# VH-VL binders against q9vpl3, part 236

Target 1, 224 residues: q9vpl3
Amino acid sequence: RGKINIQRPKAPHYERARVVAVTQPKYPELPKAKSCFKTRAERTQQQQENPYNEIIAREVRNWLDHSRLVAFFHLSSITADDIFRVRVQLHKQNLHLKSYGSKIIEQAVKNTRYEAIVPLFHSNHCIVFSPDPEKTAALLRIVRRVPQMVLLGGIVEETMLSRNQLVAYAQMPGLHAVQAQLVQTLSQAPGHLIQQLQAHQNSFVQVLDVHAKNQMNEETPKST

## First folded at step 8 (VH-VL)

Design da16 (framework fv_anetumab)
Fold by ESMFold2-Fast, scan of step 8:
Structure da16 (fold): chain C 224 residues (1-224), chain A 121 residues (1-121), chain B 111 residues (1-111)
Amino acid sequence: as target 1 above (224 residues)
Amino acid sequence: QVELVQSGAEVKKPGESLKISCKGSGYSFTDYWIGWVRQAPGKGLEWMGMIYPGDSYTRYSPSFQGQVTISADKSISTAYLQWSSLKASDTAMYYCARDEGIYDSYYFDYWGQGTLVTVSS
Amino acid sequence: DIALTQPASVSGSPGQSITISCTGTSSDVGGDNYVSWYQQHPGKAPKLMIYEVSNRPSGVSNRFSGSKSGNTASLTISGLQAEDEADYYCSSYTSSSTPYVFGGGTKLTVL
């Protein structure tokens, strides 16, 4: 405050106004009950008044609960025709491409084990859901033709995987069904297990040996 | 077992059109990319382009873009490489190959036996 | 585009180990696990020997191994045999417009 306001609309009782200002907290935020600002409770209630968002959030929860494979992508500018062709190819493999707003994703995963995914959706995104985790390789081969879709990570058998971990999972041989414990082994021993799978494509028994030596905790989502 | 079978050798004159084929068997044809690789007599391998048969999406090497057309017929599990007007410089062995790569890797795991194309006046 | 650099020829005797190099740039060979190796006998189609730098396909002898250091990938053949005499090509991803390029090839002679 080193300046004197020369405007006429200023209060005539400058001395009293100045004394009041000096006695107030340095960063006072005093939203009036009747101001244009809404309380946290009022904002929450207004959000709940939008039935469309809640319906779609419930749809997202259902997809997450009933999909054994969920893949997250950043999506750059793409034509409607191009994304439609990708969606058709994905659908043939029982892979379902969906796009939801960030607010809807946040509402869907709030207070769930999947809350950690929210930061992935602060920009343009899309999600692929499937009940069949064996389709991860098919998904990634289809997406290779779409440079506008960039893999961010995913969830396999309820376990969060980074981009590199999901790619490594896609390279695993399908001789033995991958259970939650094996997926957790990938997430908990990223360097050794992933490198081992890449170096020994047909040595699935080594993956089983590593799994047997590691103690796994089901219900522990980890990403790197 | 996975197999790629190519059409037989061709002898053509400059200016003639040609379409050679590559038939895949023993796997889901529409789930893998098919690439075309050229080898001039006594020279090395050159990637020409590739196709995803599921929706016929193609990618071409800059050196071959506009010179050839790659297509596929998924009903008979066959990919094609076509010239509208052949040149003497098109004389080469042409291979088709299946791309097994996932996401950000590219490599050919199975190769056709090759089609020799000879273009002379 | 600059082709991947391979030596024109390499030679060894039966039982010996030999190494073939493939040198590129930080965006191709040095970038990620982009390197594959192919064996070609005269008059025959190429055969995949190594993919993603160090992985062997089913049916390829464990005498063949791949590695990478910086911008140079290497194919090593241990216990060299007469049937290994062939041309060897490396390949790497380079860019979305040119997904991969082949090296000039190396002729292996078993003395």
Scores: ipSAE 0.307, ipTM 0.642, lowest interface PAE 2.9, mean pLDDT 78

Design da17 (framework fv_anetumab)
Fold by ESMFold2-Fast, scan of step 8:
Structure da17 (fold): chain C 224 residues (1-224), chain A 121 residues (1-121), chain B 111 residues (1-111)
Amino acid sequence: as target 1 above (224 residues)
Amino acid sequence: QVELVQSGAEVKKPGESLKISCKGSGYSFTDYWIGWVRQAPGKGLEWMGYIYPGDSYTRYSPSFQGQVTISADKSISTAYLQWSSLKASDTAMYYCARDEGIYDSYYFDYWGQGTLVTVSS
Amino acid sequence: DIALTQPASVSGSPGQSITISCTGTSSDVGGDNYVSWYQQHPGKAPKLMIYEVSNRPSGVSNRFSGSKSGNTASLTISGLQAEDEADYYCSSYTSSSTPYVFGGGTKLTVL
């Protein structure tokens, strides 16, 4: 009572993350200074030094520090009701869907082993966190019903995995020792994994292009 | 041991309603998709639709959208396939199957024994 | 119409190798490792034989193998045995309005 005993950083509560998500798109209020006009350069500099970004970046680092499973997704346009339903289903499996701006992610992972993931977040994205890596299969089965979410890759037991490696991990039976050995076997040397993740992101663009063309072609034959 | 057990054969007249069942056991029922597959006499397999029992999300083949209803009761680990009004053309073997696929991999690893539905006057 | 094209029948003698083809489009068979194969004996439920183009479930004989080239997947059965006589169906994920499709099926006759 009265004071919560926090021994180390913990994942943010759902309500806090919701408040952050709601307020994140809002333009930060610039500091008032003697009623003078601010130049574009001054406004840009003030935004770069915004202490609010550090608070959110700290939350992202807390999620990364506490999660043994992190999955990265490209996110296409989706309704608020649809994403809320997905979030609820994920939460039942101790999976936590979060969305953060690319600048905040860059700030959060700067000077860490995960700095190389920044290029994945230059487009619309979301991240799923969990303290339980055995939930990877549950995560991917749930996400199958959400075509707007496309898997880019992830981190399991602090090891970066490509899309295909994460899927392979999910297919292994739930013996902890076997799964840990698989993660070690699937992991790439420094540098190689980033190239594979970027290649998969580029392949994803090609797959979307092929899918779009196939959808258009599917509609065309209707006359016959 | 994973097992899917379906309800027994049905003989119905056109216009009657019907609900057949598929009970899963030996695994976490809410963690796997259940698909329904139809096989008309002497014909091949046709995918009808699937359900995710955790939230009852369903998706149907365009050929079966509006023709059948797929549902699930997670408290008894049972999926259902239902018709409001049967047609003679609904005569077929109906299979339920567990979708083991991860992410963009779709395949059925365990199948029910099948429920034969015969619709005739 | 049938979404994936298979030959209606194929035949072989005991000990022979046979191959069953399954032809689709670039959005299904040709897209990625989406292809699975099922064996169905008369009056029985289908059994998964191959998943993700070339993987065998535990308990499936290594005489069964899968492969793919372009828009055509193949199921190869080596050392053909009488018990292999069955209908074989290919299936694939597709990114269309119907996410799962079957081939028309191939009746394998042994003898």
Scores: ipSAE 0.322, ipTM 0.625, lowest interface PAE 2.4, mean pLDDT 79

Design da18 (framework fv_anetumab)
Fold by OpenDDE, second read of step 9:
Structure da18 (fold): chain C 224 residues (1-224), chain A 121 residues (1-121), chain B 111 residues (1-111)
Amino acid sequence: as target 1 above (224 residues)
Amino acid sequence: QVELVQSGAEVKKPGESLKISCKGSGYSFTDYWIGWVRQAPGKGLEWMGFIYPGDSYTRYSPSFQGQVTISADKSISTAYLQWSSLKASDTAMYYCARDEGIYDSYYFDYWGQGTLVTVSS
Amino acid sequence: DIALTQPASVSGSPGQSITISCTGTSSDVGGDNYVSWYQQHPGKAPKLMIYEVSNRPSGVSNRFSGSKSGNTASLTISGLQAEDEADYYCSSYTSSSTPYVFGGGTKLTVL
């Protein structure tokens, strides 16, 4: 009695196979879990002249106008999960990660001081907004975990910065720290200046004294 | 003032587990990466890995991947390095250090005093 | 494997200027400007001396300077002092998977 191979059952008789084929419930394919992030194509299709686009454009303008720090990132094959994780972490720092279509950005910044950013949005991108420019360093430390987020540049205090300039800015001491340093330096300066001024005066007096002594020695007639 | 204070020297036997600590102070602990660097006796510095304490995201050197575990407790501003099973070859000085680097720049500006780990039979 | 090569030892007399080199095996070593230097005295933790090729942290003497040419970074110590006797390590960014690579270290002796 041949061992019934339970792993590879013999094909049923043709008639049985037909009945099974007809009786198999056709379940609708479960909708493929659409990633929370729409593909570029899906984003572009939705950007038809929809009143909704104007609303979103207005939102973008509002973010730009109220943010003192804006950073632009290219997204290279990043997963929705990775974006979500980074978004959560950024949010804890009051950094707001947003993604908009290129056409929406164009509409939002048209005839504004931000029009120069349009060329940065030719591919998948995201924008991080913050009311605090001092969070630049925090932002750039957080995004280290996501190499797929490529820094393109940013706006700090209404100034457009390249990638390198933004990194440099993040490395600078805060305004208060710089001010404190300046005050410290200025507070020390009078002492040094006084010392230097006194040193010069003392040197001058010494030179004059030597000169006076030399003149006195020349005026002493050699009593022959 | 920024300071990293590490736990004291450890003497262990092969096969034992160990967890050493690094406590940060004088700065926002959650905002800076903390790295671990190994220095075997008479040898150079070797990067092991680092952690972002804000969410405990961790990266390891390939040489140390699976060999050690880096963790952090942000509530007490402390980073940890742990072994499940020590080897004699783990005998070294271990330093924690704060990574000041930004984005693609990597460097350590503040270092702990080091923890000497001795593993001997 | 990306490696940084340093001379094993360098020596100089007080008041002299010495240079320690750090050479990468690839042009990608140190991504244009990401070389750091550390000073380590015996029994002490390393101290950052130079970051990003040429920047000095606060509190580091202006006698220490850094430069880079090609795939070689250099640490220059001018006006050498006895206190400068230490081990010096260069470090560089190499890749996203391995952000830190250290050189083998250079022992500086002040004669």
Scores: ipSAE 0.816, ipTM 0.913, lowest interface PAE 0.6, mean pLDDT 87
Fold by ESMFold2-Fast, scan of step 8:
Structure da18 (fold): chain C 224 residues (1-224), chain A 121 residues (1-121), chain B 111 residues (1-111)
Amino acid sequence: as target 1 above (224 residues)
Amino acid sequence: QVELVQSGAEVKKPGESLKISCKGSGYSFTDYWIGWVRQAPGKGLEWMGFIYPGDSYTRYSPSFQGQVTISADKSISTAYLQWSSLKASDTAMYYCARDEGIYDSYYFDYWGQGTLVTVSS
Amino acid sequence: DIALTQPASVSGSPGQSITISCTGTSSDVGGDNYVSWYQQHPGKAPKLMIYEVSNRPSGVSNRFSGSKSGNTASLTISGLQAEDEADYYCSSYTSSSTPYVFGGGTKLTVL
């Protein structure tokens, strides 16, 4: 490694030790930097295992575990002010509107009885949580003023309900009156239930789209 | 017991302003929509608009947008229908009604007794 | 102006059954019709008789029934009584701008 005195210096003076350190060859940064760079697939895998995402997934699981009412909505384009007004009105009824990314929801419900809901969250979505299932009617009356929120279905007392079943639940006077309908839902295959939830979403979105097109075609500005 | 009580009959001249009321009782007033329905003499029912008292959000029929104002006062569980300038064609019976519908089902379960408004010179 | 089509009048005798039709136009485009029926006696406020096509509110006689086929809803009154003589209005959701559209009304005469 050069002269014998440089190879193994004995008791080097501080200044000499510092000079030797700066004159030593640096490790090639390019090969090491290349091993630190990740392909898109490697970055995607690391993102799936991100500790931050797991923390948020645990938050979602806590909401699911402590909520006796969970409602799922497709969310169309809406202003920040409009969604804030909705969130405030819902909060007055102990209804909590939350939005989470699809991957976080998938992580939260993986290996749980709610895994079947994952396909609902591949589009724009939001979820309303409440510890009080008696608030289902109040929730749906509030959301009626928000055409951008389209009901997909929900979970009541740990039982998955289609859109029509959740609406019917909201119209019933008490927990005992709903028992037979909940039993019916418990006996349904998860695939059949998700098809019902998606079909109602598509039907309602189609109705809104057709209505919007009809309003546009018939609309004459009052100023003209 | 759910009840909607409307203000008494009114006789007005064209150009005058008017505000009629509908007081709800026996239920949570802020949790239900209140609609206004008009019935001209010898004619059918026509929806004018409705209000969600919880945040005073209003929606009007295209025929009545800009012609009337709907409002509500949560503290006294009362909804209002107001005209800035009455016309003879405003002569009609006016009903308030509570919308019991859930989500995308729209129907009125309880109706006020009606307020007759007569506009003549 | 969007309106639901009802016959102007129907008549029947005590004990008979009659049916009142209600045909929508714009509701066919959406395919989603939530139909309600109201009874109005002269000088009185309307009363809800049927909601969501076929449901009866508490206190409404089971002689009143509702049904729907395609874009036409029907109110059927069985065991017709003199007190049933009134005007009947159907109503349906047609659009977000017109969530309540009433039919022209049908005068029921009990002969």
Scores: ipSAE 0.419, ipTM 0.688, lowest interface PAE 2.0, mean pLDDT 78

Design da19 (framework fv_anetumab)
Fold by ESMFold2-Fast, scan of step 8:
Formats: structure tokens, sequence, C-alpha cells
Structure da19 (fold): chain C 224 residues (1-224), chain A 121 residues (1-121), chain B 111 residues (1-111)
């Protein structure tokens, strides 16, 4: 479209302008900067009323509700071509790499069991979703070659797992009883969960490793 | 017992193609990475590339990208390293080795006996 | 192409303790616990001796131990024996497009 000339309305001729001035309230003139400046309250309401954020938040909740595997990553500087290559590799395994703003994630998980994950997203991040938890090993193998993506933790079968716990889950896909126990053991208070999601503690991995070694020794036939 | 058995020594001329093999036994072949490591005569170890047989995902050292092809046949638990056209500089001992790391473990726990490849006119 | 730095040779007498160093950068040796050590006898395949800085595989003598300080990892062999005479290679993960990098190797001579 062309430029629209918004020339100010023609002022009333002097006699009529005097009559109008007498009949209207005396209004203090506000500087243009002050009259155009939005207050904190106005800006806050404008942000809260953005329907776009609500639509995307619903999309995030839908991904969380329909994914049996959700993995959280810190994302360092990466080229568009490199992230596209990773996304293609992940998609071949039914793994869906998504990135959302921290505010949208907070809005999506507010008043849900996943509210504890919000602190993970105060820095640059991305999330991988899949309906298939058996793809955890495939996910980690692909991301192993992407140093810009650092695993923080995840959710498997609606249970929040720390980085070390998610790695342990991926390493023992054939031990369903141990996997089920791992998932059940991690029903903990949100405060403790945040520490677990960010910790480098591997005590559970050590217990799982000892258990796996004991199972292998017990299942090895000792033939004469 | 875990074992990696490689194909026998090869003597080739420059320009010829070659495919050497590494057969895994005593473990679930599709659950472990197979890496290829080169050792030129009198020199050290040099990583060439790696494959995950379960999904045929491959990763190559920049020095060997486009020079070799790594593949695997999971039905016979065998990984392969191949050249379309050999050069005299390809003369080396080639080892296959198993890596059990899913995410944050980067080491080779079992090694094949090696395949000596000699390329001369 | 960036190799880890090892001494070319080290020597010791039976019963002595020796240490082999492996120096890299903050992106490999100085990073997480990704350092491994391999022993290679002449004409044979390498054998894993130490993984993740300090862990020993089953079947490896407790005379072999690993440690790390900053950007330098160390392999220590105590109670040195004639059969320890071999080439030793360190290896580490890197955050580059070459995830496995090896040191140049150290020739251990016993007597």
Amino acid sequence: as target 1 above (224 residues)
Amino acid sequence: QVELVQSGAEVKKPGESLKISCKGSGYSFTDYWIGWVRQAPGKGLEWMGIIYPGDSYTDYSPSFQGQVTISADKSISTAYLQWSSLKASDTAMYYCARDEGIYDSYYFDYWGQGTLVTVSS
Amino acid sequence: DIALTQPASVSGSPGQSITISCTGTSSDVGGDNYVSWYQQHPGKAPKLMIYEVSNRPSGVSNRFSGSKSGNTASLTISGLQAEDEADYYCSSYTSSSTPYVFGGGTKLTVL
C-alpha cells in the first residue's frame, strides 16, 4: 500500500475555535513521550493477553501428553545447517526436536505435574519428544555426536529422570523389571527432583550397574 | 566370551577396491558400536570412523570422510571397511574395536586381531 | 589431527613404579572423565587397560592405575614386570568432529 497522508484535521476558524475551547474541559497537555508510554500494568496485561502464546502453550502440552519420552537439553551455539542435520536424523527415529521460549514452557506446564522443569529453561534449550520410550538409546547415540546439545534430564512414562538416570534407562532396554523399578523409585518431591535433574550424582547408576553385573553372573551357566 | 575376528591379510595394487571384515561374537552385535582404527607401519593409532549396527548410523574422522565406507550386516554380525580405489598410503594395520558407550563413554573395550593391508605396485 | 602429548619413551627396572603422562586441552583430557589407556605388545592388537580416567576392566592387574589433574592424565604402573614392556597409548573424547583422539604413544622399556 502507498503512504497514507494523515494530515491533521483542519482547525476551526478563529471564532468557532474560541467557542469550542470555552465549552470543553480544561485538559492538561501530556508530553508525547508520556502519553505514548505504556505503564508496567499495561505491558503486563498485553503480554498475558497474547493469544499466540496460549496456542503454542497448548501445542507444548499436547506434545507432553502424547509423548512417553521427553528429553531436555541445553543448547550451545550451533549453525542452522548442523541443527537441521540433527533434526533429520532424529526424525528418522520418530524423535521430534522442538524449541520453545521459556515463557511459553512456563505457561504450558503451569498447574501440571511438570511445573518443576521450568528452571531448566532459563537458558538456551531444546526438547526432544517421542511416543516410543525404546527410542531413548537411539536419541542418545545421535546426540552423542552433537557437543552443542547437553543432556539435562527427561521424562519417561510420565516420570522425571535425571541425566544419569535417563542414561541408565537407555543402557538397559532389555531389563523391563529394572526399568519399571527405576520409574517407580523416582516419585519424589519437586525440590529434590530439580537437584536430581541437574546433578552429576551416579549412585543410582552405580546400584543399577552392580545389579546388572550380579544378574549377568547369576544368569551365566556354570558348566563343568 | 566377547570376540572380534577380522579377515586375513590383503596385498593389493593401487587403484584396486578392497573390503575387509570384522565379525563380532559372544554379545548382542546390534547394541554396540564398532570403530575402525588405523596404524601405519611404525606409527601410532588413528581413529577412522565408527558404526552402530542396530541402525547403521555412521560417523567418520574428517581425514577419512569420503576415503572409505563403513557398513555392517547385522544378520551375520559383521562390520566392513571398504575402499573404492586403494593408494600406497593406505598400507597399514587396520583394527576393529567395540565401544559400549550409549552417550558419555568413549573407549574401546575389545579389539580384533587386526588386518594387514599392503598396497604396492 | 590434534594428538594428545605423551613422552616417546619411559624406562624402569623390575619392581619399580613408573608413570606415563598424557597432556591435552580443556576440551578433551581436561573435560569430563573420557580418558582411556591401551597397552600394545609388538605385533598384537591394543588392549584396554584403563577407562574413564581411573577404572580398570576385569582381568587387568591392580598394578595399573589412572588419574587426572587439569589437562594431564597419568597412567601409573607399580611393581613393574618384564611383561609390561609394550607401547602405551592414551585416548580421550573431544568436542570436535573427531570424537576419539589418541596420544602419540609411549614405549615402555623394562631393563
Scores: ipSAE 0.144, ipTM 0.580, lowest interface PAE 4.0, mean pLDDT 78

Design da2 (framework fv_anetumab)
Fold by ESMFold2-Fast, scan of step 8:
Structure da2 (fold): chain C 224 residues (1-224), chain A 121 residues (1-121), chain B 111 residues (1-111)
Amino acid sequence: as target 1 above (224 residues)
Amino acid sequence: QVELVQSGAEVKKPGESLKISCKGSGYSFSDYWIGWVRQAPGKGLEWMGIIYPGDSYTRYSPSFQGQVTISADKSISTAYLQWSSLKASDTAMYYCARDEGIYDSYYFDYWGQGTLVTVSS
Amino acid sequence: DIALTQPASVSGSPGQSITISCTGTSSDVGGDNYVSWYQQHPGKAPKLMIYEVSNRPSGVSNRFSGSKSGNTASLTISGLQAEDEADYYCSSYTSSSTPYVFGGGTKLTVL
């Protein structure tokens, strides 16, 4: 039996961090810069918009609850016209392309079985939802022509799949029972699947880092 | 039965334009990529470019970018390979082929019979 | 332009087993399941024999098998038959700008 009295030191308490006593306004105050006022106004606007995030998070949860196919993509810079054309092609196959901020995704999946996907959304991303898991092959054939969309993984019949597992599922679309059995077979222990999803994310980040470094080390700089 | 049928052999002079065709049947033409592969006499296979007929998205090999134009008309399930000005070095057999790959696999499962293009003075 | 390296020719006798190699780099053959194999008889179009390293299309004899070790992919033909005499090409994804790169081809002679 031992007893350890170790306390983690925290930042020094500020004795002056209390509300300053209200004094009679007999002394003039220095005028504040307009830029300072704008900063405060912008902060107030941001705070007023925070409740909106919970509404959108509920929308994301509804999509997750009603979709038998969910695919996660990293999204590189793409024009509005190009993404619109992709969205139209996907919609023809009952595939719905959505984009949500990482904080909204975190709020939507926090304390759910899908919480493991949060790290995938630390950079630009998009998600495709569908009630029809048989459309996985059609989805992947369409996005293959969009180099700005990089598959990270997905959820099929409530089962989280890595990129390679989702591609394997798409290559073997069979009878509903066969597809359900395949999803179950491709499923691994949650810890192993999380490692696969994290490894894929890390691999992609490393590819981007290598590409960026190679561009920076270019022997012939092109100014314009 | 999936089938790709190509247009007949062509004999042209340098500087002439040419457009050859590849008609797909037995499958949903708009849902599969169509590639063009060149084979010079006695030489190996060389990829030229691909097209997704659903929206006419095209990608070219660096060696053929600006040398040829690939297009498709999904209403008649036909893909095209076109030259604005032929050279003697364009003499080759030209194949169209369907890409069955889903996401990150790239392979041709069905091939057309080939179109022989001969460019001579 | 990056080419995949194949031997120019290979020969075997009926009933023998032969192997054709295809050597690339860690970013293509060595990277993922990118390798496919095509058979071409003189005057005819190529035919897909193997895709994604080791998968056979319907209608291709199980005498044909594919494998990969490091940066080298291999096509193995067992129970060699006269009709197997043809040119064989490997192909691999190398980059987004060159998603189809063919090897130089291997002429198989059945003696």
Scores: ipSAE 0.278, ipTM 0.618, lowest interface PAE 3.2, mean pLDDT 79

Design da20 (framework fv_anetumab)
Fold by ESMFold2-Fast, scan of step 8:
Structure da20 (fold): chain C 224 residues (1-224), chain A 121 residues (1-121), chain B 111 residues (1-111)
Amino acid sequence: as target 1 above (224 residues)
Amino acid sequence: QVELVQSGAEVKKPGESLKISCKGSGYSFTDYWIGWVRQAPGKGLEWMGIIYPGDSYTYYSPSFQGQVTISADKSISTAYLQWSSLKASDTAMYYCARDEGIYDSYYFDYWGQGTLVTVSS
Amino acid sequence: DIALTQPASVSGSPGQSITISCTGTSSDVGGDNYVSWYQQHPGKAPKLMIYEVSNRPSGVSNRFSGSKSGNTASLTISGLQAEDEADYYCSSYTSSSTPYVFGGGTKLTVL
């Protein structure tokens, strides 16, 4: 991917042809050695020596720098075939679904204005990039049919927006000036916005934890 | 200038098949969901199902699952509602409507004029 | 059974204000900004009056306003006019297996 550092990111022809492979986990640690035989220190040292991580981190930075729309999602268990269909539909709207490891994202955004997003990616996640912020409505209509993807928030015109703020932006009539004014209005308190994004993610995590515990309790009856 | 135009009134006998249409114009047809809403004579609105024309993904109300088929043809910006075998109880006004709802909300901003279906012996 | 609860009828005089209620559960009306309101004149298609609890589409009079408190949403019509006489339906997104539900409808009579 030599063009990623030189040019604005473009949808790769290979990604269109092999979307399933691109959306699946890229780090097959198990085939090289069972990771259960390694300490945390050894895994950390191994990761520090991996030049592949820096290449992918540069790809992430390039997407962030050249996209006027970035949307963040929590991703629940989904089949490769289902995510492929979603990715194809999104690509038709110039929307590019990417999945990166949390350490790669941290490396990509470290010491940048986007560093605050790192906590959003502690669990399974994906990101949608687009050079066209007017595609926000198209993005959300497509994702609405994918219950495994839960909107956390996004960045529009370099401004961080909460889930509700991004939805509000999507409903604007499509006049660029009006949408820019909305973004400015919604972003009047940057600290509050970041707290809203984190609170929404924390609420979702809490719901999952409560659900798991309730399910466990129901599966272990007290009759015996 | 967004408009949904539905096919004309139909009079059918029980057991006959029927396919009614809803043509969208003035917007990108594949970017919006199309819903179907039924209204029996003198009754309220009842949601039947929706379709995303971009990939023909559908959701049906449990009350209508297996009783009707919703489809769309992107090349002519038209959505369809179809019965394989009509019943007298299918007599109703049928509306198509464009779903403007974003992500967590469903709401219909433009409605077709309605297609009256009468199933009579 | 899963339909949202509305009064069957409501009435008012020209120039007065009326409110129509729509009661659901925490998974629909009470969940988030899921509620929409539709006006239907006899023999005509429904028209969107309010979406996402309180927003008005272009072309809808500012006499129409929406709000909610807990599991109950309300449509308020101020400065009643004869042309407001119609059936009004609330609707909501729901997280259940049927992502969309309608209320039973309310007939507004302008006396």
Scores: ipSAE 0.210, ipTM 0.586, lowest interface PAE 3.0, mean pLDDT 78

Design da21 (framework fv_anetumab)
Fold by ESMFold2-Fast, scan of step 8:
Structure da21 (fold): chain C 224 residues (1-224), chain A 121 residues (1-121), chain B 111 residues (1-111)
Amino acid sequence: as target 1 above (224 residues)
Amino acid sequence: QVELVQSGAEVKKPGESLKISCKGSGYSFTDYWIGWVRQAPGKGLEWMGIIYPGDSYTWYSPSFQGQVTISADKSISTAYLQWSSLKASDTAMYYCARDEGIYDSYYFDYWGQGTLVTVSS
Amino acid sequence: DIALTQPASVSGSPGQSITISCTGTSSDVGGDNYVSWYQQHPGKAPKLMIYEVSNRPSGVSNRFSGSKSGNTASLTISGLQAEDEADYYCSSYTSSSTPYVFGGGTKLTVL
């Protein structure tokens, strides 16, 4: 039949069901000093460098530094009630759902090992943090219920993983040694290792071919 | 040890209501999906729907949407399948099963023993 | 509703290898690692034998293996034993209508 169940479909792919609605962090405006008059330069400087952004950026850095699991999601339009229910389920598993603006994320990760994540936040997004990487499976089971959240990738034990690599990590038995080996293997695409091995084999074969041809030339003629 | 224990066999007449149960033990009940699978006499397996007990989100097969109701009571680790009005065609074995799939893979790792429902005059 | 296609029956002798096929579409079997296999003995609940195309749960004999090529998945049972006589069902995730779809089932007879 091929009929699509539109009442309760699975999570849409980003390219297939792009939603224009944007999740914007709404920060309370910080109280300014007791000044009723500002020079143009002072007003321009305050508009360019919001001190509230640095406070939130430090909060984000704190979450990144104290979390061994960080997962990144594209977030489509979702009701307050639905996101609240998701937060409650995640919180029970020591998983903390946070939403920050792209500028805040960029400011937080600038000059850090996490700077590479900035491109993930150019669209609507949210982040889940946890100190426990074994909670990756619980996270993904909960998120399957939320079609508005689409997994983009994550960071586990300071290693950046793609969507498929993070899903594979979640399926691990939970042995630290096995998980560490998988993280290392997944971060080094199998194709790169195969390419390196084939390059070494090709070099070796070429050396053998040259030697064989030289040997045949030496054996063919009868020298003095 | 993970175990799903289902309620006992039922014999009903057409038009009667029925609610059968599936109790999970040995794991965190709210962290896994519970699915219901039907098997008519001499026929194959047919998926009916699933529920996430943590927030009671349900997803039904189009063939069973509106024909049955799936629910769960997380305080007693029990999922339910219910009919408001049974038909003779509802005669089947009904299994509950736990969904072990992590994200984009769906499969059942533990199954209940089954509840036989017989609907006849 | 889309169903997965399995042969109705297959048979083999003890010690032989048999293969059961499961054919779907690009939205289910032909997609990612969506395929699972279940064994059902008469009067018993199904048992998971293979998940995500080729993975075996703990306690399942290594005589059971799974594979996939295009839109067709296969369950292979090597060293066939009398206790392998059962019905076998493939299942897949599908993006078209439901997260679960089952094959029609294959009755394995051990001669």
Scores: ipSAE 0.305, ipTM 0.648, lowest interface PAE 2.8, mean pLDDT 79

